# VHH binders against q9vxt7: the designs that were tried, part 5

Target 1, 187 residues: q9vxt7
Amino acid sequence: MPRPVLLIHGGAGDISDSRIAGKFAGIKQALRSAWGLLSPDNGSGGGSALDAVEAAVRSMELDENFNAGYGSCLNTSGQVELEASLMEGRDLRAGCITLLRDVMHPITVARRLMEKQRHTFLGGAAAQELALATGSERLQPGALVTEGARLTLKEFEDQVAQGKDPFFARTELTDDKPVPKTDPSGE

## First folded at step 12 (VHH)

Design g05
Fold by ESMFold2, look of step 13:
Structure g05 (fold): chain B 187 residues (1-187), chain A 124 residues (1-124)
Amino acid sequence: as target 1 above (187 residues)
Amino acid sequence: EVQLVESGGGLVQPGGSLRLSCAASGFTFSDYAMSWVRQAPGKGLEWIGRIYWGGSTSYNPSLKSLVTISRDNSKNTLYLQMNSLRAEDTATYYCAKYTIEVSGSTIKYTFDYWGQGTTVTVSS
């Protein structure tokens, strides 16, 4: 019979040499957390696939080496905003969560949405209420911020302080000069 | 549309003070970190500092004693107070809005909108 397959991708983009070992270790840990749940003897293989995917992503959400949960990138306000989604292949049901804050495992909230609600997408205050009402702990503000994420924001600011020009952003604003206000007294 | 409009620049004597303003519109100002950046004639951009929505600040260490950044979220306005100005502080001063650019797992903080700038000249 066909063997189950678990594939884990840690995200697209350039990976610096200093980050490679941590990302590989994190992927291995996510595989270890999930693999046993793909037993060939487990009933309803679709259900065990969901369990495995959730377990793998929960492992990555705890791991600062990934942009998920703990160690997520900071928004322009210096905070972590969380997104997660999952889809079941059997009938293509999906749960999609966005703009969630201060919850350790957004992937579990996405699963709760898919399994327990009529909605496919939920964000902001509604997603927050679902998370808390279905058993997620509200973390203290800042609990998901890592020193690595803070240093990434600081590196950007330091580059600007050294006179480096974020050329495309400045060029866009220069080309978008304010339109003269319409004179309400003239025609 | 997002607009950032600086004002308050002008000629000031060495040792003097100025307060610059940046009027923001076209976005929810209170949700975003903001920055002041300056460019002296013939030089590159120099980051002055950042202020979060709640008022927390971080400054370029070389400028920290000269500047104070503040904001009034009820007026959608960012401020830069400059004191004890020197000739080397002559520059065009810009306010800038932070954003995050995502490319796969790579995340970079950039400035997505800038004002046209206000010119400060420190001269006798």
Scores: ipSAE 0.000, ipTM 0.218, lowest interface PAE 15.2, mean pLDDT 76
Fold by OpenDDE, look of step 13:
Structure g05 (fold): chain B 187 residues (1-187), chain A 124 residues (1-124)
Amino acid sequence: as target 1 above (187 residues)
Amino acid sequence: EVQLVESGGGLVQPGGSLRLSCAASGFTFSDYAMSWVRQAPGKGLEWIGRIYWGGSTSYNPSLKSLVTISRDNSKNTLYLQMNSLRAEDTATYYCAKYTIEVSGSTIKYTFDYWGQGTTVTVSS
């Protein structure tokens, strides 16, 4: 059987050297999450490529280093509006979500949309309804907003105030503050 | 209503194996990480391990050699395979559902639901 190939990209923005380690760690975590489904050696073999991709992205959505999910870039109102898209290449199916709020894993919502085979793209209230109706947890308003994201928005605002090109703004976090993850186990 | 129902417990001889199951309902099972926890008589809760939605697992180092956690999302079921059981493995075993709490720049995994438990007794 051919060996599966898993490729993860952690962003192509203006990434400072200080953030490389965090991104790398996050990519590794995503790979571990996904590869376990693809490789029997990791004890959870038998998953599909789709499952693996979703798992990888879900991992990344928990890490503000990737500006998706938790720690997403803010809109001009200081709010997180989530986007995600998923495609299955064999049958050319796709699901796309935009303007989703207060949901941890928009990629899962995108997958659900894809699998419903009714729409390819949903946004705003419709996306929100789909997310909640299909079992996504609704987070507290603003739960996905990080201090790093606020600072990035502030920097953007300051640049605009200075008359600089608003279309050439930084999307990556300005300071290297990894998101601490805690577990009741202490791990 | 979220429900977690453990099964598969019972009496087993030392050196034996046992597979526990946890049937989940009332939520999208595949969206959440799950955990096994146990409580021996007269002792506190002990974390056994965790399995993420994508199948990645983490174990208590003290139990890693004895246990394997898996899940079948199509059946909404969590599993705990235990091998080479010892008397000290006698306990009530619980499955627990993770949830995510976000506070500031911190993401915290916590348990929001537990099963009623299934009892495992290891005795000759």
Scores: ipSAE 0.035, ipTM 0.239, lowest interface PAE 5.9, mean pLDDT 86

## First folded at step 15 (VHH)

Design i06
Fold by OpenDDE, look of step 16:
Structure i06 (fold): chain B 187 residues (1-187), chain A 128 residues (1-128)
Amino acid sequence: as target 1 above (187 residues)
Amino acid sequence: EVQLVESGGGLVQPGGSLRLSCAASGFTFSDYAMSWVRQAPGKGLEWIGRIYWGGSTSYNPSLKSLVTISRDNSKNTLYLQMNSLRAEDTATYYCAKYTIEVTRSGSKTEIKYTFDYWGQGTTVTVSS
């Protein structure tokens, strides 16, 4: 049996040097989480590609460096609206969630939708209902909002106030502290 | 139903202070920016300031030194503190809920802050 391949992308935004280290660490953690499920040598073994992918994304959803769950970008009202999508290549199944609020791991909800095979795309109240009905915990309102996200939104608002086109606003803050652009571990 | 109820108005002597409260209900208070606005007799509405969901504030430059807006999201309450009151500060004070309107024309995006709900107002009279 051929060895599995895991590929993770941590975002394509304008990332400041100061954030690179955190993102590398987060990506490595996500890879470790996923690989542990795929590799029998790690003691867990037996996981599917879907399990591994979900694990990786769940890891990233917990890490504000990836603004995909905790620390998500805010809408103009200062709210987190979560999105996630999952696709399986074998049978070409897919699940997509949008406008989900106050729930950890929207990727899991997307998977649940995919496995249900009734709908490919759910949003808003329907997505929320699915999430809760299938075991997701409802978090306290604003639980996924970070200070970084708030500041980013504030910058957005300031740009609007200055008459700039907010369409091209940054989704992440920049930091002035330079860090290496490569992982010093060599991984 | 969205409700905003102001309280704390009354007669104040020149040099005194006002402390107003606005009790909010019918919506998720913590999700929205709030504002204080006032209207003096025979005059138009004057914007006092705004407070964002997280507590960041923006004030009318003409009133900034005298005004503090705060909020307690756990109590769904908005507050206005204003010091060194003058006769010109006599007005009905309103709390207002913000909403955002987005207009797109081609590649251009315009965002406008506006109000969709107002309280009944509380009147402050500054007089000796």
Scores: ipSAE 0.009, ipTM 0.217, lowest interface PAE 8.7, mean pLDDT 86
Fold by ESMFold2, look of step 16:
Structure i06 (fold): chain B 187 residues (1-187), chain A 128 residues (1-128)
Amino acid sequence: as target 1 above (187 residues)
Amino acid sequence: EVQLVESGGGLVQPGGSLRLSCAASGFTFSDYAMSWVRQAPGKGLEWIGRIYWGGSTSYNPSLKSLVTISRDNSKNTLYLQMNSLRAEDTATYYCAKYTIEVTRSGSKTEIKYTFDYWGQGTTVTVSS
């Protein structure tokens, strides 16, 4: 009986020393969010590999330490544009979503596309309609924007104003101070 | 229409156990983190814990040894298992759904999680 394996990694960019601990904590949280869905020994039975992958990515989409969802890079208009894709190995079905705005979990919308629609790729207004029609909440404008992402965009704009190559700007801050995560408790 | 309906409350003896359920409808349950919150008579709200869509939990440290939160996404149901109950655990127990609130202060933006829907509550009374 094959033993399940779950591997998670972040993006390819360089990571400043001040962000290393936060990214490791975020990867561990993503693993914790997903692993229980694969464990055959926890009395709840296992889940599909697809369920585990989705859960891991949803954790990262909430985590400002990653360039996914909350706290991701801003476009030149200062907005978060959401993209996600998902593919299963059994039948090689895929769902690819782009140009979503203000939706909590684009990876879940990508899964809905893969499972419910004939198209593999959907963007813009059509993707937005799919998200809302299948139960995604439309977030308030700016809900996914962080101060770190704003400062990174400002640095990019400053480099462009100085005549530097815009394609080599950093995608996240190099501030050595910890960046606190927003507390969802509401108390 | 979002609905959260708690059940399983009642009178229980000290040292006893109780399992509460929260039936969710009107939204895609598996997309959202959920919480249990309680309110003792004449007191404020006390957060019990949170469960993420993938099953990971976080608990109020004061209650961690007494409670276990679980969910069944296929049945749209959230659960609270309570053991070794004491008189101070007498309270109304609520199921709550998370959402995100954005607040702006000048050029600075803050993101806060808050509860947009609550159940009616189920009352647990621990008394001999």
Scores: ipSAE 0.000, ipTM 0.184, lowest interface PAE 13.6, mean pLDDT 76

## First folded at step 19 (VHH)

Design k02
Fold by ESMFold2, look of step 21:
Structure k02 (fold): chain B 187 residues (1-187), chain A 123 residues (1-123)
Amino acid sequence: as target 1 above (187 residues)
Amino acid sequence: AVQLQASGGGFVQPGGSLRLSCAASGFTFSDYYMGWFRQAPGKEREFVSAISWSGRSTYYADSVKGRFTISRDNSKNTVYLQMNSLRAEDTATYYCAADYGFYFSEDTEYDYWGQGTQVTVSS
C-alpha cells in the first residue's frame, strides 16, 4: 500500500505577527486530528483520505484562528455565511455548499452532498435542509460570530467611510488588543 | 420493481374530508421527494403538493393551500395527503410521484408515478 501523505494549507491573506503562533498551532492540531485516520499501524484499522480531509477541516472549523466556521469573516450584515467544498480524486466527485447558516461543520455537509451524487452544488434552504436532516446541530444565531470577526468588519467599514480601497483591508486584526473568545456551541 | 400504490379516494360531499395514502416500494423512499398530482377529465395533470425527502419542507399549489396537508412517514414508506374543505373542482384522479433530488421544482418531471386513486366531490 502507498504511504499516505497529508498536507494542510491554512488559507491566503495577510497574517499579523500576533496571530502567527495561533495559526501554526491550529494547523498542527488539524494534522493530529486527521493523521490517526490514515495510520494503519495505530490499530485503528485506518480510514479513507476523505475521512482524513474531513477531520482536518472540521478541526479548523472549530478553531477561531481560521476563516472557516467559528470565527469566520462576516458579511456586511454582521452574519456568518458558510461555504465548503470537497472533491475526491478517483472519480472526481465533488460537493459544494454555499449560503449555509448556524451549523458548525459545513465540510461535513459538502461531503454528504457529494455522497448523494445527484447534485454537485447546493445552497440556501436546500443546503440547510441537507445539513439538519443529516444530523448537523442547529446553532443559536450568532454562535459562530467572534469579537475578532466583528472588529475586522468594523475596520472594513472604517476604511470605506474614509474613502479607502477596501479590497486591500486586512482580513484579520493587527493590533495588540486581545480578542474575546466565544463558545462555538450552545448559545 | 418500483411501485407507488395510492389509496383512500372515494365520494365525498362538498366541505368534506378525505385522507389519501401512497405506499412505496422498490426504491429507497427516504431519498426521494414525494408529490401529489391530479388530473380531471379533459384537463392536464396538475401539481397539488410535494414534500422533501426529509419531510422538513412542504409545497402546495395555490388552489389547495390552507385546505390540504402533505406528510410522510419514512419508517412506513408512505406519503399522505389530508384533504379538507373539499370542493367540486377537487374532483380528479390523484397520483403520487417520487423524484430523486434535494430541491423542489413544479416543472421537474418526476421519476416514478403511481396508478392513482379517484376522488369525487359531488352533491
Scores: ipSAE 0.007, ipTM 0.434, lowest interface PAE 8.9, mean pLDDT 82
Fold by OpenDDE, look of step 19:
Structure k02 (fold): chain B 187 residues (1-187), chain A 123 residues (1-123)
Amino acid sequence: as target 1 above (187 residues)
Amino acid sequence: AVQLQASGGGFVQPGGSLRLSCAASGFTFSDYYMGWFRQAPGKEREFVSAISWSGRSTYYADSVKGRFTISRDNSKNTVYLQMNSLRAEDTATYYCAADYGFYFSEDTEYDYWGQGTQVTVSS
C-alpha cells in the first residue's frame, strides 16, 4: 500500500508575523496527532484516514490560533458559532454542522452526522441536539471565548464606528507593529 | 544541497561587540524563519534569536534581549546577529538554523542547521 499523505492548512487570513509561529506549531501538533494514527511504522497505525483527519482537526479546534473551536471568532453578539464539515471520498459521504454552540469538537459532530447518513447538513438546534445525543459534552456558556477573540471583536466594532468597511476587518489579532506602507513583503 | 555558512565569530573582551553572518543556499530562503542557537561546553544548545520571513518579527532569549539584534537580507540570503555588550556567559559555539515555520516549543527542531562559529568573550 502506498504511504498515506496528510496535508493540513491553517488558514489564509491576514495573519500577522507574531501569529505565524503559533499556527505552525499548531499545524505540527495536528500532524503529529494524525500521523500517529496513520503511520504503519508506529505499530499503532490502525487508524483510518478518516480517524487521522478527525484527530488533526480536533487538535486544531483546541488551538485558538485556528479559530475553529476554542478561540473562534465571535459573532456580533459576542458568541461562538461553530462550523465543521467532513467529507469521505470512498463512498462520497459528507457531514456538515453550522451554528453549533458550546461544544469542543464540532468536527466529531460532523463525522457523526456523516456516518448516520440521514442528513448531510444540520444547523442550530438540530446540530446541538445531535451533538448532545451522540455524546458531546455541553460546555459552560462562553467556554470557547478567548480574550483574543473579544479583543478582535472590539477592534471590529471600533472600525465600524470609524466608518470603515466591516467586510475588510481583520478576524485575527494584530500583535505586530504597524508595517510601513512601503513594505512589499505582503505579510 | 542545503548550506548554512556562519561567520563572524572570534575573540572579544567583555563589553565588546561581534556581528555574525549566516549565508544560506540550497533552499528558498524567504520561506523560512531564520534562527541563531548557541552551545557552550558542557551545556545544552539553547535558543538565542529568531526572525520571521520578512524580518518584521524578531524573537530573543531573555538572556540576550536588549543586547543582541537579529536581522536578515533576503536579497542576499543572509541572516545576521549583532551582538553588543558581550559577556563571558555569551561564550559558545553559535549555530545558524532555518525553519519553514518557527515552532515555539521545547522540542523545536529546525529543518536545516549550519556549522558552528565560535564566540569567545574573555578578558
Scores: ipSAE 0.000, ipTM 0.269, lowest interface PAE 12.3, mean pLDDT 86

